VHH binders against DNA-(apurinic or apyrimidinic site) endonuclease (APE1L). Designs and how they scored, part 26

Target 1, 364 residues: DNA-(apurinic or apyrimidinic site) endonuclease (APE1L), of Arabidopsis thaliana (Mouse-ear cress) (q5xf07)
Amino acid sequence: MKRFFKPIEKENSPAAKKPCLSPEKRDGDGDGVEEEKNQNEPSKFMTWNANSFLLRVKNDWSQFSKFVSDFDPDVIAIQEVRMPAAGGKGKPKNHEELSDDTKVLREEKQILTRALSSPPFGNYGVWWSLADSKYAGTALLVKKCFKPRKVYFNLDKLASKHEPDGRVILAEFETFRLLNTYSPNNGWKDEENAFQRRRKWDKRIVEFLNKTSDKPLIWCGDLNVSHEEIDVSHPEFFATAKLNGYVPPNKEDCGQPGFTPSERGRFGATIKEGRLVDAYRYLHKEQEMESGFSWSGNPIGKYRGKRMRIDYFLVSEQLKDRIVSCKMHGRGIELEGFHGSDHCPVTLELSKPSSEMEQNQVSN
Short names: E, the ipSAE of ESMFold2; O, the ipSAE of OpenDDE; V2, 0.75 times the mean of E and O plus 0.25 times the DockQ between their complexes.

## First folded at step 10 (VHH; framework vhh_7d4b_2)

Design n6 (at its last look DockQ between E and O 0.39; V2 from the best seeds 0.00; counts 0 for: pae O 7.4 > 2)
Fold by ESMFold2, look of step 10:
Structure n6 (fold): chain B 364 residues (1-364), chain A 118 residues (1-118)
Amino acid sequence: as target 1 above (364 residues)
Amino acid sequence: QVQLVESGGGVVQPGRSLRLSCAASGFTFSSYWMGWYRQAPGKQRELVAAIDSSGGSTDYADSVKGRFTISRDNSKNTMYLQMNSLKPEDTAVYYCAKDYSGWRFDYWGQGTQVTVSS
């Protein structure tokens, strides 16, 4: 049995950031009790594959901390935490807590805890979804004044088990759901069932999207796929890419992981099935070669200048008219704005609900 | 469980040499490109060398060309970085990483410190 309210312990430093505002109390007609539950819902979101979050905290934290201070996100979704879960070996496993089973792990946990207790992060609650080793894993940081109703660590809210490798955090707010995922990389070969693993993952996502819910969805994360040719810098390079000349038996599995015909086709079908809008592409119809990609190949080697968009905000159609901005914060081919990762942060800003209705209601 | 363990770091004087090793386990080592990355205090990480699955093709950052040599022994699941003519600018933590033909990091070790001074 897992507890919703056990974030990491962050109360070691004061939060100097702008505090969350309480809802304005309405004393108008009737009872002074406030009835507006949605006054403090998040509207500024960030997703980032930190690859690895531990290494970013150890080596690149001042860069990322400044970015967070400047953007001031309400929610930060992290992928590739790469920290093992607590427990096992005679103790109950706890995929929501960082391991301290060795001196090294204890020191690394302390490094993370101190960093997240310091400005600007001290005003955030943290949820971890961790693997059994330094592999994969996700985290969700939410400003404390925007506390979600419930947080789940699997795609089936009634299930008792975490999603394998800590790839899922699902946060339910009063008026919407936020899904943070780290999709499995397809791989170059169907070795260790890599292609089957990705197909099963994609199927589970479709199953999740088909479940009934009255709330719109914001789905973000590293989805490990570029949808169309506009989403990569060099379509022919990626379409014909091979690992050391290896050719998969099925033509639909050929090419760069994340840009195979099979992955692209399934992604398109998933977006259609879920009635989702790709927020970045909705706002940016033309290719932006300088800043239109979330992942970049290394500045040396055959991937120099080769870039892909594989990190997304996908939102339910009913949120479409609230999209104010969706930006990728990396530029060029030298990893500017990547803060030490091979992925850059991606942000989404939504307008406040009902602003147009309020405008219309003042007219007779 | 994929594991990469770096070793061979230390403190050396300028002009001297070190050899780093990376012991790999938990995956088919001979199928993948491998790389050495480094990160100095206050700087972004840097790919310094990469080697293809057979050892036939290598890539180097301009800052280390001619001084560093990457190699691998697939029978021992081990990758190496021979670092000659070391300079104070080479001071960093060096990480072994599993890569796809010079593309994206899947796994990194804990790193080994190289310090070039005195």
Scores: ipSAE 0.069, ipTM 0.564, lowest interface PAE 6.5, mean pLDDT 82
Fold by OpenDDE, look of step 10:
Structure n6 (fold): chain B 364 residues (1-364), chain A 118 residues (1-118)
Amino acid sequence: as target 1 above (364 residues)
Amino acid sequence: QVQLVESGGGVVQPGRSLRLSCAASGFTFSSYWMGWYRQAPGKQRELVAAIDSSGGSTDYADSVKGRFTISRDNSKNTMYLQMNSLKPEDTAVYYCAKDYSGWRFDYWGQGTQVTVSS
């Protein structure tokens, strides 16, 4: 049985090298229109503690996507991403990359990646600052047209190390810096050294502010502190809040984490020392009971109706005159506008720098 | 990894009863508060019921108080929601949730559909 192997003819067709005609150097006296690289910088910002970014993508993404589409932020700062950093067992962690080390994590990464590649998010670059586990973590989304000059993942610019738990992303633009933080919760007894951790954090923030005074700062995120009584719905409740069977060692540490006298005092001192302006409070001098809080307690139990403003935009004093709006987008006690989180989005809008203000910053 | 798997949903007539179950894995079930959320079409997800780690304390949304009962069996890593006197307004996807910080819940399952219709 003669199997006739027909020889496949090698058609040698010689692809003709079209000569790259060297375009003649027309010596055009191009009047260098100095394209005034009016480098458009971000002016619309959003911060949001997602309380698990994956859960929001799975369960609440449509409404959140609509919100983002409607507001059209240039920058989105996310806290409590709660996705683990890449790096399998026994391998160094990459805290800038989502884990795909297991089948489940790979699938989760795919879900997030797909969501972030779809409108309106497809126009954003994404930076991750992740913990080793499904804990804390932050993300920064910046429209691709506003690409930052540098991005850091620590409060110390000289430190090559990633911030523990992925709590920091610092983006440097031409005229300002944007800091996204998820500040550690002061906590109670359930977190080992929680009070000390927060104090150390606050100190590091002050040190950072002192070292970075050369450029205006926009500091945003879940800062896990309500500054004044006006920043909580029930001051007496939060001032006297306690965990059963636990007494803080100091009177200044009594009350609800995020509203202890010590935390409030340190926060006030930080704002003053850093010459920062609370953008929301700058525009809103009175308490707004319906929309004046960024966090809302569970609708069930003792925290029903209890609310705190703990998500901020703080801006350098140099930027205060550019503040156009700062809004919390949550309303009421039923988590309206919270998009499945216990935090609502907070937004900041800055006016464009006036040509006159740019000249005065270069001269000083 | 934390896993929560809801079951027991379905279509029922008003006034009828339904019992939901949540099978938990990937964490020490007996150490955490657990809860049920629900999300109706076009509405925000809301907490329906919560139960402490031991099962000795429970809380309910006002809308379901007296009709729903949350319980747990720590030996089986399972939480339950007994829903009695069901109403059309109870129509929603029901989600099992794990406590995260002592006052908020996370790690929702895929949910189970409950439809109350005549």
Scores: ipSAE 0.015, ipTM 0.328, lowest interface PAE 7.4, mean pLDDT 86
ESMFold2 (binder alone), look of step 10: mean pLDDT 84; pTM 0.848

## First folded at step 12 (VHH; framework vhh_7d4b_2)

Design p1 (from n6 with S101E; at its last look DockQ between E and O 0.25; V2 from the best seeds 0.00; counts 0 for: pae E 5.2 > 2)
Fold by ESMFold2, look of step 12:
Structure p1 (fold): chain B 364 residues (1-364), chain A 118 residues (1-118)
Amino acid sequence: as target 1 above (364 residues)
Amino acid sequence: QVQLVESGGGVVQPGRSLRLSCAASGFTFSSYWMGWYRQAPGKQRELVAAIDSSGGSTDYADSVKGRFTISRDNSKNTMYLQMNSLKPEDTAVYYCAKDYEGWRFDYWGQGTQVTVSS
């Protein structure tokens, strides 16, 4: 099924094609196609909760565009798109396409389309998984030269429907899978089954990990949880946080959403069950007070200076020795490097599995 | 789900006043802190004012203290920003946002333009 929203070249001529930025391999031999396919896979990744993607395009795009140009990612995973899917009452739903059901939505769609058709984004294919309202939603941008074999929008690859609220994009490449998720926030109390919803989500993630262990995984996104005390700026503050004095009945549910004992325990169990490595923490064993957090509280009020790491790259153990870098690009408490969001970009670089790499590893 | 609609912006001369409104729906308005942000062309977003869930506690950026007043009417699900003694430096698009005690930037509206010029 063809995507409605797709970046295009602005020229409508036979010569109009955009060359992909190639990996460092030269044109030479077609022999050993499987080794060449491994070199034609992405190795530079970015995840960013844009909160809201539309507002970032309208207000902060030059900052973000420069960051993207400088880092030159092969894959960009976005959370909190917050744009509704096409199809409303009386129209068939299309969760892969931005709505243009009203004059306002049509104008907003055009703003997004223009931005993603312009440098540096014109060389990316775009996939959307959108909610029915300006809520949640995810996007995945992949350089056209690294086209995935298949893209799914549900944790169950046999399901035809998108995950509710557009929280999942799963891209399958030749030798690994990339999972982009926007995990539901735990909430402060079990109102509207919030705690149960988060537990069900966490369980579905574990089920996915068990069913897809045949290939290495890169799981990224806003996971809405900080694993350990080192992953928050003020552990006591977050551990004792309450919504207007409310205390949940189970002590394991007490504290800041994203830092309750129950969430932290389930996250640790998920990492163990999935045989995953937290790439940032693997490389950074000690707390980095300036740059060790991906989310920042409001600069005015009770949460000024309060920060959490809730955006991750979790990779299969098989990929551990290929981790070159994993960085959070925000700094301090004034949202430097956040590009207008309350989350900053997080990046992962993997070394290449080239034939030259294979020879060097074998020889020494 | 969450909807925030700003209104009340316009073009005004220095020294004059404007009152912005933010109509909210899709959540329990009286349970949350609310805030006003602004962004001028080519500048970073600035959090201008915040107000707690009951309206009893407020905070302001230094650039607007004494000139701007944030308020809310929980019976109407509406937040306000009274802007007095406006200066050219106050020219920006103003956005309202929902947050809990200032813990995150959550859900921005479409914004309303305020232009202070002779």
Scores: ipSAE 0.138, ipTM 0.605, lowest interface PAE 5.2, mean pLDDT 83
Fold by OpenDDE, look of step 12:
Structure p1 (fold): chain B 364 residues (1-364), chain A 118 residues (1-118)
Amino acid sequence: as target 1 above (364 residues)
Amino acid sequence: QVQLVESGGGVVQPGRSLRLSCAASGFTFSSYWMGWYRQAPGKQRELVAAIDSSGGSTDYADSVKGRFTISRDNSKNTMYLQMNSLKPEDTAVYYCAKDYEGWRFDYWGQGTQVTVSS
C-alpha cells in the first residue's frame, strides 16, 4: 500500500513591499574632507627562487611558512615556479593559470592552491606567469590590503601578453612599480644561443628601464648575474670555470655563467643607465662570507661551498633613502635558510614615505 | 614518476649503529647523484652525505665524517647510509634525495625517523 504523501503546497506568503522611503535631498554642505587616502603601500618585500614551488610546498613548506610568518612580507616574489600553464595539447595556453590538464597536474594544482590558501598565505593575492612546461615561471604574492593598480606579465606593459617562460611579473602601485624577474641563464655555450638570448634580454631590460623612468622601480628576483668579485665566494674559481674543457672564443664570455666579464659589464651598465641602487650592496660594503650570497652550489663536488649573489633588490635612486634593510637569509655552506632551494630568500624593507615628499609630488 | 622510499630508521642508544636504505624508482637510478638529508625538529634540512652515480665519489657533512658511510647498489636501485657511533644530535628525519641536472638535489622521499636517546 504505497501511501502517496501529497506534497503540502507551502503558501507563498506575499512579501510585504517595504515602502521606498524617498531619500530627502538633505542639501548638506558636505565639506569634502578629502580623506587623504593615505594609500598604504607595500614596504616589506621578499624575493625567492624556489627551484620548483611544488617541491617546496611538498617538502619544505612548514619552515618556509614560519619564515614568512616571522618576516611578514607585504610582497613575495617567487622565481622558478616550474609549473605549466593551463591549456591542453594543441590549445592556447593561459600563462596566468596553473594547468589541470592531466590528473597529475590537477592534483599538483590542488596541493599548491591548498597551501596558498592556508595561513600565512591566505592573506595574499596570487599572480602567476607560467611557462608552457615545468620550467622557469614566476609568481607574485601581494597582501590583499595592498592590491596593485595594474599587473603586467611582460616588459612592454601590454595586456594579455606574457614573456616567454613566464619570466616577469610587473606590479604597479601608486608611487612605485615592482618587477619580479627570472632572468635567463647565460649558459656555457653559444651554440645553444644562450649568450645571444641573454644579450637580447639585457637589452630589453635596458629598454624597459628607459621607458619606465616616470615612476620609481623596485626590481627584484633571480637575475642570474653576480656583479662584482665581492658578490661571489671564490672569484678566481668562477672566473676560470669551464664546462667540460670548453672555452668560449671570446674572452669576455669566459667563466661561470652569471660571472662572465660580459655579463658583469652589461649588468653594471644596466644599473647605471637605469639609475638603480643595489639595496644589499648599498647597506653592506664588505663581503659577508656566511650570509652574503643568495645561491649556493651543489653540496658535493667542485661547487661545494661555491656561492654567488645573484638574487637582487634593485631600487631607483629616488628610493635609496627609504632603504631600511636588505638581507640574505641563507647562511653557511649547508644551505641553512634556503628552505630546500639552492637559493635563499632575500628581503627588503623600506621606510614609509616622509609626509614632506608626498606634498611635493602633488604640487608639481 | 620518481619515487624514493626510505627505510631502516628507529630508536637507538648513543654509540649504536643504524643502516638506512632508499629504494628508488621511476628514473634511471645509475645516472644520477644521490644524497641523504636530515631535518631535526625546528632546524633546516641539511645535507648529510652524497654519492656520485657510479658510487666512486662520496661527500659528507663535517658533523658526520668518519661516522657515516653512504653507498649505493645500482643493480638494486638502492642507496644506503651506514650510521655508526650515533649521537643524540643525529636525531632527525632522514630523507633520500635525487640529483637534479648535476648541480642541485630534487625529489625527496617521505623520510625515516632516526632517534638517538639514552
Scores: ipSAE 0.030, ipTM 0.444, lowest interface PAE 4.8, mean pLDDT 86
ESMFold2 (binder alone), look of step 12: mean pLDDT 83; pTM 0.840

Design p2 (from n6 with K98R S101Y; at its last look DockQ between E and O 0.45; V2 from the best seeds 0.00; counts 0 for: pae O 7.6 > 2)
Fold by ESMFold2, look of step 12:
Structure p2 (fold): chain B 364 residues (1-364), chain A 118 residues (1-118)
Amino acid sequence: as target 1 above (364 residues)
Amino acid sequence: QVQLVESGGGVVQPGRSLRLSCAASGFTFSSYWMGWYRQAPGKQRELVAAIDSSGGSTDYADSVKGRFTISRDNSKNTMYLQMNSLKPEDTAVYYCARDYYGWRFDYWGQGTQVTVSS
């Protein structure tokens, strides 16, 4: 029998629009000294743990592409790219470039590159932060008209090293900073120092938040922790979860990774220390059983119907009044809106900066 | 390096059977839950079957219950999917997957094509 294969139909693909315009040129003075040069900054953000971005591009791309076309984000933060960095096996390391060291890796790099050159993604600049293997990694896509002033790949801007496992991209814009992170999972057991690794990461985040900056922060990504009981579908299930019957010695480390008392306590302290607002929870005070979670267990097996909120937008308190919406785009227990991942996209929309609002008031 | 290799796919007529295998290497196979998922062109990924680390507990999507059987042989580091009474709707690429700590898939194979047509 002859094998049959039918590609996905692309009957009504929209052409990419040029949605952003900047007031790049002005004639405010005959001498040219008073020419105002500024650009609007990004105000529509998306974060998504793609688990894995490679698999989503290979197998699920039409769904995600339609979502991006419809929402039209200015910034897309991706976690779990799961592609190795260039320079493995005797070549100079470059954690910002996809590996092409083997025929398979070259083909996979081409798949990713072609997908990101196609609508709606062709108008985005791309930054990679990659691990040494098909593990972890992050990406940041920013519409070219909103080019950031500077991009860093470590929590310590003065560090000479790239962040391990590609877990950090920090982009600085004119009036704010955007931090995209993939926090390490706590694990079930302190085997290979998993609990200590998570505690060290959490400490480094607090140290970053304590450094001085003249700009407010938007911190997004898969933070691998649910803050409070309202942030999980089944608090008792997650609090008593075990891996094959194993019970950690300290009760503060017991339960589902991402919902242990120790992780939750540190997360609360981090939010307080950083003077951050959880944008979703700020807008949504009640549990939303259909759409209030960013991660879902498989629709068959022990975790059917078990869901957690572990993907966030945390913003500096001074941005609180600009929060227009923060939404998780997954629904129910059948992974609707997850586009092939076990995480769904989360979006944030901010209003215009206050200075623009003040200028408009004088015209009334 | 975690590696999952599917085999046993092919073209079959409706009503026939097919057996998929997944050879695992680069990790302690007997410590992990495993599963199969499938995806047809233009359709959402469907989780087909899951099996715990010992093989003592299995679960299936409603669309395949009674027709498909997941199993594993921990001495051979191999998982299987026996697919009976195949229908055209079963046409898809089938992926072997490792279930991370019993609650999410974290590694997938390259997939094997199953086509059910007259």
Scores: ipSAE 0.284, ipTM 0.699, lowest interface PAE 4.2, mean pLDDT 84
Fold by OpenDDE, look of step 12:
Structure p2 (fold): chain B 364 residues (1-364), chain A 118 residues (1-118)
Amino acid sequence: as target 1 above (364 residues)
Amino acid sequence: QVQLVESGGGVVQPGRSLRLSCAASGFTFSSYWMGWYRQAPGKQRELVAAIDSSGGSTDYADSVKGRFTISRDNSKNTMYLQMNSLKPEDTAVYYCARDYYGWRFDYWGQGTQVTVSS
């Protein structure tokens, strides 16, 4: 039975020419109320070395999500994401995108994407700076209402360039810049090369700071250095720490990575040269043994109870009067508040700019 | 790529024993300290046992001391956790972890569920 498909004739209904109403010249003297676009900028910040962001999503996400919900940061800086950049073997890497090159990586990407799309994270834009492998890497989450003007992934502020290992994300806002950093660890192995790597890094940071002095900076992240003795739980232990009997040839390189005299000296010089203020130490002049450290050693073994402050908010001196609070949210020696990492979240709150300071920057 | 795969979890009654295994690959197993973590619902992950690269030195959380034994067979790239006299408070997901030169644990398995219930 040959069912004849009758072609439905498309009736060409004539498009009625709507008359061009001549725009009457309303001479309205619209007093342009310059809507003072009081461009709301971020004022609440969090930095956290996740020691594998995927592991935190899989195992510790409920507690972390609650923490984020309770604090409600405008910006979240994550270090040690430990996810590879997109791009298969032999292909160019996209360091801004999570890999889905294998079935496993695709599944992992889906897990992360789902987690970050759910409350409270669904209201954030996400930027990635990834390594080629499951190593290092950083992420920046910014509430969608505070969209950065520019985002860079290197210290040279070059478009489409990434720092090796995804170690930085630089967000530019109207009145300040935010630098998320995962500094290279001074290391235990290949000590000479590792020490040189860190020295080169510190030099590059200083160069960056000198080139970016035109705008206030919030520098945050795991900087892998404790500045002063007050910034570690056991100064003598860390000063004399050694691995496998290795003794560096220079005395300035002796001790725990992150607490060598050389690292501490370079860090102090960097802060001074960059005119930076350590926000935590600015508010907290005394050592707090319970909550004064961002990193904690393993609860068992040599590093039990050993703790370091190595995660920072450093702010330009111009912002120091805006510092309301800076807190480490880890407690004790049992990694309470660390959310499954060996680092705890560190938070910074800034006051809103006083209306008087906005007027003086426009007049110069 | 570093991989750690836990096995041997299950449901047991209080006072019973369970043995967990962790198969390691993608690195020189015999060169690293290893450990076992656990995470109970609503609690933070805690280290329960650690073992040096040779297996000659071990350490334990106070909560499991005398009941749990960590061991390793480097020829098989496998670490073990013998859990005796299990208690309801031992209910958790147990994770195998690789130590980074005694400073931190840097790689983890997917975990194995241990449930102790009457």
Scores: ipSAE 0.107, ipTM 0.607, lowest interface PAE 3.1, mean pLDDT 87
ESMFold2 (binder alone), look of step 12: mean pLDDT 85; pTM 0.862
ESMFold2, look of step 14: ipSAE 0.052; ipTM 0.551
ESMFold2 (binder alone), look of step 14: mean pLDDT 85; pTM 0.856
OpenDDE, look of step 14: ipSAE 0.016; ipTM 0.337

